# Designs tried in a protein design chat: VH-VL binders against Prefoldin subunit 5 (PFD5). Part 30

Target 1, 151 residues: Prefoldin subunit 5 (PFD5), of Arabidopsis thaliana (Mouse-ear cress) (p57742)
Amino acid sequence: MASSSSRGEMEKMGIDQLKALKEQADLEVNLLQDSLNNIRTATVRLDAAAAALNDLSLRPQGKKMLVPLTASLYVPGTLDEADKVLVDIGTGYFIEKTMDDGKDYCQRKINLLKSNFDQLFEVAAKKKSVADEAGMVLQAKVKQLTAATTS
Below, E stands for the ipSAE of ESMFold2; O stands for the ipSAE of OpenDDE; V2 stands for 0.75 times the mean of E and O plus 0.25 times the DockQ between their complexes.

## First folded at step 16 (VH-VL; framework fv_clesrovimab)

Design r6 (from q2 with heavy chain D103T E104G; at its last look DockQ between E and O 0.85; V2 from the best seeds 0.74)
Fold by OpenDDE, look of step 16:
Structure r6 (fold): chain C 151 residues (1-151), chain A 125 residues (1-125), chain B 107 residues (1-107)
Amino acid sequence: as target 1 above (151 residues)
Amino acid sequence: EVQLVESGGGLVRPGRSLRLSCTVSGFTFGDYTMSWVRQAPGKGLEWISFIRSKAYGYITEYAASVKGRFTISRDDSKNIAYLQMNSLKTEDTAVYYCARDRTGDIYWEDYFDLWGQGTTVTVSS
Amino acid sequence: DIQMTQSPSSLSASVGDRVTITCRTSQGISSALAWYQQKPGKAPKLLIFEASILESGVPSRFSGSGSGTVFTLTISSLQPEDFAAYYCQQFNSYPYTFGQGTRLEIK
């Protein structure tokens, strides 16, 4: 469980404790942010896949198309039987699905990522709040210490 | 070798507490969501809780049957998952399994590819 | 909660038989279904995930199919070691739920 110290509890902490708390919170925030970015990236990929499936399902057999070999290299091709698709499920396996099942799969994954993102975003926000509060209290204590030393 | 080993089970009276431990070896514990699944004598399987990895903020969820009484946690430095069980009831009597969620990655799809052998919890007056 | 209903609850069969177990869900779960085998006194073992993908090390006589609300586990030719309990599980949403189980017994 992530530590969610209240402002009052932080004010009772020493400078070293606050530094440690802030540092830890910052690290966790960064980690969560990375995860959020990964979810976003995956979502974009799945959206593209869903769009591709939709487009493909509307194309008749024998339709000429450009087949991507890379993100920037395309070759001419012809659509063969497209009632089934191979779907990468993310575990290193490819499974054969009907077009409709493929679409459904993509949509399920997209919805899941959306939900995951929202949940994780809230967690990240709370963690950031802890980091910010720890930073504020730390700054205040440092100022007090400096003032006491100067006077 | 991949292994999950549960411990901490025993006989207790209603209202008492137990803490179960799941010690993991053979894989990167910190990268996976961990779950507890229990099985009452002669009954089916019941998922009761999971805890996400650090990368996903240690998010936890509970079945309604244990929510408010049980707490799942983990110590990644020790490769241990815990289940703190408070206010135990007779209906909590079961074999408790620790399980690894197969897809502990970005999708959070929790089906279980690795299981411990379980630890028995008996709640009886 | 998503209710999982397996049928039959118990089944008697002989070695070599083709066996089919059905799992029905109270709502659509796409392909978010897993199958487990459990032998007496042992932990469950994952057989199939994503409704139709065979877990590594599981014999090819096991197969899964279905999507939406109806799923099936099939054993093409029953072997002596296959007599056990079988459970379906949805991982579409929490709380994650299991079927009540199917006991496969020797005839």
Scores: ipSAE 0.815, ipTM 0.916, lowest interface PAE 0.5, mean pLDDT 93
Fold by ESMFold2, look of step 16:
Structure r6 (fold): chain C 151 residues (1-151), chain A 125 residues (1-125), chain B 107 residues (1-107)
Amino acid sequence: as target 1 above (151 residues)
Amino acid sequence: EVQLVESGGGLVRPGRSLRLSCTVSGFTFGDYTMSWVRQAPGKGLEWISFIRSKAYGYITEYAASVKGRFTISRDDSKNIAYLQMNSLKTEDTAVYYCARDRTGDIYWEDYFDLWGQGTTVTVSS
Amino acid sequence: DIQMTQSPSSLSASVGDRVTITCRTSQGISSALAWYQQKPGKAPKLLIFEASILESGVPSRFSGSGSGTVFTLTISSLQPEDFAAYYCQQFNSYPYTFGQGTRLEIK
């Protein structure tokens, strides 16, 4: 976890301390960016599941097939019995829902993911700001040291 | 063996501070959101605070009853979650449980599949 | 905050009885509801999550149902070890709130 440091405190740090601060902050930003990507990927999957539920609710009954709608949704038997879906909760459990309940479940999860993305994006942006400021102070101190060595 | 062990409870006077610890073993602590939940004598359960994992920015939240007085934190290298309780009031008297949020994943759905046995905090003049 | 109201607050019952506990919410929470059992002097134990899914190791006599604002926990044939307090909890949004509890006591 990065320390809470200000520009003034960064100016007091030595070059080695600033380099360590910047490296740690960059690593944390990368980790948070990976988490943001995971959230985006899950949102895409849920959007696809919601679209599949909508498509299934519009299709005529009577087609004989085993229909894997998404990685998380299956329709047992034929489309004649397609008014219910099994939802993969992601913990090794499946829950049976009506089409309307399945759509509601997907929308609730999508809303959670969007809210979580926004909250985490704010945290990542703040950490990135720390990393960028540390980089600017470091660059200025390196130039100052270079000028002193040249004189 | 999967286990949560709370410690640090005791008897304190109002206005004092106390720090609770929750020591974790048997699962990858760093992947999970951790929560504190308390139960006053003869009363129901009250969620107090959570702290998200490092991958989710260590984001914290607090119940209104403790916001500004309590601080949750974690040390992933030691597998310990902490609750720093400042400006304690008699109404803070309770058994304090640490709990693991089930999912620890991208949804941040917080229901608690693993609980410690609790540590008792008594705030009395 | 989402208010959670359990009914009844207490209940006396005999071994073998069917028991139903209701949890009402002040706002719709879809299926984001969990049920806990707590025996005296012990930590709570998760019974049901997502309104109706039994946690691993929970006996099949426990069941949950409901969506939106009204949820039920049912014990189909009460056993001696089921005399405890029961709590519902919403996990739709923070602050995560619990019902006030239902104490199930031996008649």
Scores: ipSAE 0.606, ipTM 0.795, lowest interface PAE 1.3, mean pLDDT 84
ESMFold2 (binder alone), look of step 16: mean pLDDT 90; pTM 0.923

## First folded at step 17 (VH-VL; framework fv_clesrovimab)

Design u1 (from r4 with heavy chain K54R; at its last look DockQ between E and O 0.83; V2 from the best seeds 0.77)
Fold by OpenDDE, look of step 17:
Structure u1 (fold): chain C 151 residues (1-151), chain A 125 residues (1-125), chain B 107 residues (1-107)
Amino acid sequence: as target 1 above (151 residues)
Amino acid sequence: EVQLVESGGGLVRPGRSLRLSCTVSGFTFGDYTMSWVRQAPGKGLEWISFIRSRAYGYITEYAASVKGRFTISRDDSKNIAYLQMNSLKTEDTAVYYCARDRGEDIYWEDYFDLWGQGTTVTVSS
Amino acid sequence: DIQMTQSPSSLSASVGDRVTITCRTSQGISSALAWYQQKPGKAPKLLIFEASILESGVPSRFSGSGSGTVFTLTISSLQPEDFAAYYCQQFLSYPYTFGQGTRLEIK
């Protein structure tokens, strides 16, 4: 209900109510922003994965390569079945997929994240608008009270 | 123990309203998308609505069959999901299940790993 | 909407039998498919997600396969407790849709 408050409704609120509304809206905006960032990060990761799969699909079996054990540790290895990949689906599960299915999986996830990002971005924008508007009304009311006290 | 418990079902006449509740325990309710799925007598399953977690702005969606009549909501402080059903029709007669979304949260893939026992809604004149 | 079609709608089998249920989709859904088991008077239970991943606690006699538009649930050796209804569900896009169900009965 607070997120759907119009300026007119805000103008009818007391200072304490507006403070609470703004604070709540700000918290929600921050939370949504964090989620957006998470989606962005995941998107980058999946884009890289998709690119890697594409590159890998062009390599012949038996090709020598460096295999990452960590982000900074690599060991020599050879490409085995280039037509199959292990896909991390989350929750600690890995499934074997064909190269094409792997690419398809990545694309599906990327599309999901894109859609999710767009939807969430709109929500965040609206919430930010509420926060900003509440802040403006709050500031105006505070200014009025200050002026009344000094006069 | 992880548990979902639906309540609020009953017999109502067409055009009336009913509110279902889903009380959850055993997990961090606020972190999950919650859905309602119904099953008409002797029929299959029908997803009807979900509500995302706070982290994703409480985004809601509805099946066309209930859109405009049903409203999903949640109270994270009470660990309860709600389904407000207005303008009920005879075809709304079903067992209503609340379910927890299992999919990796960031992807919003809604399949359901936890279900309540269901609550029966009967709409009859 | 994505239409889900299960086959067969009903199946009679005996304990120990190998059983396969098929789910077809009106469009490609990659591996965005889940399988549920529902016993009479009970809520559905998740068996498989992402087309082939077995849910924790589900017996290994259950398995899922497929991608795109054709998916299968297989019970390698049917047990007495497996007689139930089974549903596939796509979770690629809302509205999320279920198959009409397959009733597995004792022969």
Scores: ipSAE 0.825, ipTM 0.924, lowest interface PAE 0.5, mean pLDDT 93
Fold by ESMFold2, look of step 17:
Structure u1 (fold): chain C 151 residues (1-151), chain A 125 residues (1-125), chain B 107 residues (1-107)
Amino acid sequence: as target 1 above (151 residues)
Amino acid sequence: EVQLVESGGGLVRPGRSLRLSCTVSGFTFGDYTMSWVRQAPGKGLEWISFIRSRAYGYITEYAASVKGRFTISRDDSKNIAYLQMNSLKTEDTAVYYCARDRGEDIYWEDYFDLWGQGTTVTVSS
Amino acid sequence: DIQMTQSPSSLSASVGDRVTITCRTSQGISSALAWYQQKPGKAPKLLIFEASILESGVPSRFSGSGSGTVFTLTISSLQPEDFAAYYCQQFLSYPYTFGQGTRLEIK
C-alpha cells in the first residue's frame, strides 16, 4: 500500500530512501506525461472526426465522388447513406450510427477527454512537485554528508 | 487462467472494520482500473469504488454511501486490490465483488468485463 | 447521479420466446450503456457494452439497441440458461449506476 510523503517525512528519510522516492516519482511523472500525450492525440483525432461528420452531413445523397480504397488508390463511387457512418470506438470495433449519433459520440468522448486531461494534469503536477522536493532534500543531505566527510 | 478471487468477508458487529482482498491472475493487473461493486441481499448492484492504474495516477473515487469510511488500494507487485472497510454499518451488509474495468482507456468509462465470485460481509449485532 | 429504471421488474417466459427488457435513464448517456446477466448465486457477467456491442463469447441471440435515454436488451429464442436477472449500467460518469434489475423466470 503506497503512501505519499510530505516535506517533514522526506527530511527524516535516509539518502537511499530519498533516491528510491525520487526515482519512483520520476517514473510516475513520465508515465503520466505519456498518458496526457495520448489524451491530446485522441482529442485531435476526434476533432477531425467531428469535422468530417459535419462535412458529410452537408453533402447530397448519391453525389459521385472519389472513394478511397487505399491511401493511394481511389475509385469512382457515390455517397450511399447520407445519414449513416461507421464509428471506430477505439477497441477494434466499429458501430454503424446515424450522423447525429456519430456527432453525439464524438462530443461525448471529447468532453470526457478534456475533463480527464484536466484531472490527470493536476495529478501529474502534484507528482512532479514531490519529485522536485525529494530531489532538493536529497541534494541537501548529500551536501551535508560531503561536508561532514571533508571537514 | 484469468480470474479474480475475493477474500476477507465475514460476520462483524457495527462499528468494526474489515479488509477485503482481490487476488488477480491471468492478465496484466497493473494496466487496469479495478472496482468494487456490492449487492445487498435481494437487491441490485451498487458500484462503490474504483482505483485507476499507475499510468493514470492511481486516482480513486467512492460512492457517497462509503466515502470517508472505505479506502481502496492496490499492490501491483502482488496483483492484489484491497478494500479497507471502517465504521461498518448494517446497511453495508452485502456480497462484495471486485471487478476489472475495460483495459487501458483514456476515456475512463467504467464497465466491468471480469468479476470475482464475491465475498459476503454481514454487519449485525 | 444518473438514475436507471428497468422495465419490467420481472417477467415470465418460456423457452423459445422472444423477450425485450427496457432501460430508461434520467439523462442522456449517448450509448454509454452496458448490460449484465446474473444467474442465481453467481457474479454478474457482461453481455453488451456501448449499448449494442456483444462481449466476446456472448451468444448472438442477445442484442442491444438504443441511445440517449431509452435502451433495450432483446433475447431471441430464449434458452434454458437465459433465465436469470438482467441489469443495465451507465458508464458515462461516476458514480456508475445500475438499473434495479429484471428477473426473467420460467413460465
Scores: ipSAE 0.672, ipTM 0.828, lowest interface PAE 1.0, mean pLDDT 85
ESMFold2 (binder alone), look of step 17: mean pLDDT 91; pTM 0.932

Design u2 (from r4 with light chain S93D; at its last look DockQ between E and O 0.82; V2 from the best seeds 0.77)
Fold by ESMFold2, look of step 17:
Structure u2 (fold): chain C 151 residues (1-151), chain A 125 residues (1-125), chain B 107 residues (1-107)
Amino acid sequence: as target 1 above (151 residues)
Amino acid sequence: EVQLVESGGGLVRPGRSLRLSCTVSGFTFGDYTMSWVRQAPGKGLEWISFIRSKAYGYITEYAASVKGRFTISRDDSKNIAYLQMNSLKTEDTAVYYCARDRGEDIYWEDYFDLWGQGTTVTVSS
Amino acid sequence: DIQMTQSPSSLSASVGDRVTITCRTSQGISSALAWYQQKPGKAPKLLIFEASILESGVPSRFSGSGSGTVFTLTISSLQPEDFAAYYCQQFLDYPYTFGQGTRLEIK
């Protein structure tokens, strides 16, 4: 029902006002979509990090593994400190955490990203609706103008 | 020179309105979430509202104590954040700080690394 | 809402002392905790974020530790400029809440 009220206000606008509204709304939608993509990309990266931490926590200290030097060449090696990781918390800050604390940190960040995505997606959807409605009203007014100029 | 300067505080009677301004210089205001935090006389700190940047949809939130009465807004072209305070109560008496909120990244983690000097709002009969 | 309880509420100490302030939360907040210093008549100043990371320009005598529900702020060798109020703040979820504060006074 907010859409009905918004359309009534748009129908009172001139063609130039509607073009400006549409343009601004489109720019804002693009900006929000970029933000949503950044959140999605970071979520995928953190999911991968959480999986890696879980895998590392299952390995005993000193367990032998093959370390890749190239795609076709591996050498024997051992995991030196299996119970600790460095966590990148942003802008170049790193902190040392236990494996369990590292997993907890990753899960907290993943939960934040998912919640932030949901909130921002809702806002982007509402703004897209405004942009689409402005386009519809604009198209109708242009059609009315065209009909008037051909009479 | 990085600055946050609050203004608009004063003495008002209950039920009236007041608008606080936070004028920002020395950093890219449009990239940051901004918050208002208040401190009643002799009391601790209370977060009351934030407003996200344009890139994060200008999303706002409010503490329950002010929701429905206070409205946060921003004008990125003027580098000003606002707090419109309606239906003021005596318990709203406090020093009001605007703060740069570190929720400018994708995680939206709201802690405050830069604070203004504060502006005093006194609501009394 | 996440409740934040600081202890002690007030503390007297001498220059050079090691002091510890504790913040307890009503639910787990991982490491989403900040510490602030506030001198009389001044705005708060961020000391520590993410429970243990010092903000740029904060002296190394300040440190933070803890995760989950119990956190500590430690000043390893108290200086005259450290006499102030100290607040913890959770930033896990809104409403973002602060502890009631700890006043650190000179003996």
Scores: ipSAE 0.699, ipTM 0.862, lowest interface PAE 1.0, mean pLDDT 87
Fold by OpenDDE, look of step 17:
Structure u2 (fold): chain C 151 residues (1-151), chain A 125 residues (1-125), chain B 107 residues (1-107)
Amino acid sequence: as target 1 above (151 residues)
Amino acid sequence: EVQLVESGGGLVRPGRSLRLSCTVSGFTFGDYTMSWVRQAPGKGLEWISFIRSKAYGYITEYAASVKGRFTISRDDSKNIAYLQMNSLKTEDTAVYYCARDRGEDIYWEDYFDLWGQGTTVTVSS
Amino acid sequence: DIQMTQSPSSLSASVGDRVTITCRTSQGISSALAWYQQKPGKAPKLLIFEASILESGVPSRFSGSGSGTVFTLTISSLQPEDFAAYYCQQFLDYPYTFGQGTRLEIK
């Protein structure tokens, strides 16, 4: 209900109610922003994975390469079955896929994240609008009270 | 123990309203997308609605068969998901299941790893 | 909407048999497919997700394969408790749709 409040409704609210509304809206905006950032981060990761798969698909079996053990530790290795990849699907599960299926999987996930980002972005924008509007109305009411007290 | 328990089913006449509840325990309810899936007598399964977690703005979606008539909602403080069913039709007769969406939250992939026992809704004149 | 078609709609088998159920989709869904088992009067139970990943606690005699538009659920050696209905479900896009189901009966 708070997220759907119009300016007219806000103008009927008391200062404490507006404060609460704004605070809640701000919290929600922050939460959604965090989620958006997570989606963005995941997208970058998957884009990199897709690029890596594409590159790998162009390499012959037996090609020497550096194998990452961590983000900063590498060991020499050789490319074995270049037509198959292990895909981390989350929650600790890995599945073997053909190179094409791997690429398809990455693309599917990327598309999902893009769609999710767009939808969530709209929600966040609306929530931000509510927060801002509540803030404006709150400020106006506070100013009115201050003026009344001074005069 | 993880549990989903549906309630609120019953016999109603066409055009009437009914609200179903899904009370959950044993997991952090607020972190999960929740869905409703129904099954008409002797028929298959039909997804009808989901509601995302707070982290994803409580986004909702509906199957065309119920859109405009049904409303999904949730109260995270009570660990309850709801399905408000308005303008009920005879074809809405089914067992209604609430289910937890399993997929990684970030991808919004909705397959269901936990199900309630179901609650029966019968719409008959 | 993505149409899901299971085959067969019903089949009879004996304990110990190898059973295969197929799910076809109207469009490519990558590996965005789940399989469920439903016993009479009970809620569905998740068996397989992402086309081939076995859900925790599900016996290893169950397996899933496929990608794109054709998927298969296999029970390597049918047990008495496996006689039930089985459903495939795509989760690529909403509305999320199920196959019409396959009823596995005892011969």
Scores: ipSAE 0.809, ipTM 0.914, lowest interface PAE 0.5, mean pLDDT 93
ESMFold2 (binder alone), look of step 17: mean pLDDT 92; pTM 0.942

Design u3 (from r4 with light chain Y94T; at its last look DockQ between E and O 0.85; V2 from the best seeds 0.77)
Fold by OpenDDE, look of step 19:
Structure u3 (fold): chain C 151 residues (1-151), chain A 125 residues (1-125), chain B 107 residues (1-107)
Amino acid sequence: as target 1 above (151 residues)
Amino acid sequence: EVQLVESGGGLVRPGRSLRLSCTVSGFTFGDYTMSWVRQAPGKGLEWISFIRSKAYGYITEYAASVKGRFTISRDDSKNIAYLQMNSLKTEDTAVYYCARDRGEDIYWEDYFDLWGQGTTVTVSS
Amino acid sequence: DIQMTQSPSSLSASVGDRVTITCRTSQGISSALAWYQQKPGKAPKLLIFEASILESGVPSRFSGSGSGTVFTLTISSLQPEDFAAYYCQQFLSTPYTFGQGTRLEIK
């Protein structure tokens, strides 16, 4: 919920100012929501990667497996060297890591994304509160004007 | 051409205020986190503040040494980052660099791939 | 805060030498480490990020390694333009911190 001070300031605004404030706040909320969704998507991807690394670490060299070429196309393969992995670190860069370093990397990224998400979520929540409060005050003012006109 | 240019440095007395500007060209300023890093004479580097992009709500953080006295901000329409420095102390004497934070967008990993040439701030009685 | 300690603080070497600089951290930072080069009167320049990835445009004679709490910057064959100060930086958590620096001087 918006602070009492913020509400007080909004109550002093005209209808056009409140409309503008609400519109701007809504745009910002939508932008932040998109960012939150991106973080969530990345988190899911990394969780899957971490799980895959854990599973891979339990498999011996030479074990048969299905290798994905696409999300829906698989070919039979065999695990060659199980103690090294290539990790996509973004921005087109791949690095070779040991299995343990790979796991550590994934965990670091996952923790980072969680922290980022929490921080951004708080910001988004505050913006949403501003938008909602502006909307409420706006509706109240419009109703008052309508009542005055009809009486 | 990519360029970061700091300005606003100078000589001031303790307790005074100064505002630094970092004017950016050659890349989409609004998409990046910007940081300020300072270097006292003959000393190492000290990160002091960052401000996230609009997409991440302009989140800001500060080093303990400047928290409560310095304020980082940005004007994306002008491609400028600012550092408002209040209640300046002698230990704030340094070259101040603005830097672009590099990392994959969603990770907020702040290492710095682009630097200005710096602006000198001297706080002396 | 995460403390960064570089060693040595200063180093004298000759052109063609292999040089190694070490950065130690007070706690594990995975691979969240960057290396910078700074020449006198100039801004720092990014050399390496994620402990071992070479920044675009940086000569291949530079390399980084390490994970956890011990990291190294290596110059395989020192060139005249490599004499400068070098800094490590952790970007695991705020406040971001730098090593005290290593000054590489010509012997």
Scores: ipSAE 0.816, ipTM 0.917, lowest interface PAE 0.5, mean pLDDT 93
Fold by ESMFold2, look of step 17:
Structure u3 (fold): chain C 151 residues (1-151), chain A 125 residues (1-125), chain B 107 residues (1-107)
Amino acid sequence: as target 1 above (151 residues)
Amino acid sequence: EVQLVESGGGLVRPGRSLRLSCTVSGFTFGDYTMSWVRQAPGKGLEWISFIRSKAYGYITEYAASVKGRFTISRDDSKNIAYLQMNSLKTEDTAVYYCARDRGEDIYWEDYFDLWGQGTTVTVSS
Amino acid sequence: DIQMTQSPSSLSASVGDRVTITCRTSQGISSALAWYQQKPGKAPKLLIFEASILESGVPSRFSGSGSGTVFTLTISSLQPEDFAAYYCQQFLSTPYTFGQGTRLEIK
């Protein structure tokens, strides 16, 4: 929401200033929404990676399993014995970790992404309120000027 | 070339104010979180504040030791980060570094790969 | 706040020695740890991030390891330029905190 102090500042502004304010606020909201979408997408991918690590850590080593070739066709395969995984940290580097450390890394990143999403969502909501309020004040000023010239 | 240059330090009495500047060149300043870190004479490092990029809402955080007295800000059009320090105390005496966050923006993890050479603030009666 | 404790606080060693500096945290931080080198009168320099990844341009004689609450910085063969202060830093959560530092001095 827009604060009453913010509304008072807007009502002192001319029509051109209000148009510029609304345009800038709208662009910033779009930028923040792109950032929120990126965070959400990364969270989904990390949730999937964490689930895969949990499943892998629960399976007996050397046991046969079906390996997907397509969505509907599987072939027999064997999970190779491994006590380590490689984790892509997103900068072109990989770190060797135990299964437990890999799960911990994923959970750390998931927790950060969820917290960051919540913080950024609140900022985006506040900026959206400013944009909406600027639009309402602008519309009222245009309507007032139109009514004055018509009468 | 890539550099951070702090300025605005000096000798000041307790209760007064100073404004530090961090002038940036050689990288796209607007894409980075920026932090201030200080070091008292003969002591270790203390992180005191950050400000996020525009894409992440210019969100700020402060260490408890400076919260309510210091204000971090940035002007992306001038490539400058600022630290406004009010109600200065003797324990604020330190070299103040600005630092660039090297962590991934989406995760907001801050470790610092680029540091200025620092500006000295001395708060003394 | 996450407390960071380095050991030793100071260390004397000779060129060519292998040294290890330990950083302990008051709670688990996964691998969210960085190491810095600071020479007198200079700004800190990032050596290692994510507990074990060397920053570009850092000599391979530096290495880091650890996860959870105990981390180590190792210098496999000291060079004259390595005599400096070393700091660990957690970057899991604010306030970001540093260890008290380890001074590495010539014996």
Scores: ipSAE 0.665, ipTM 0.838, lowest interface PAE 1.2, mean pLDDT 86
ESMFold2 (binder alone), look of step 17: mean pLDDT 93; pTM 0.949
OpenDDE, look of step 17: ipSAE 0.802; ipTM 0.908
ESMFold2, look of step 19: ipSAE 0.657; ipTM 0.837
ESMFold2 (binder alone), look of step 19: mean pLDDT 93; pTM 0.946

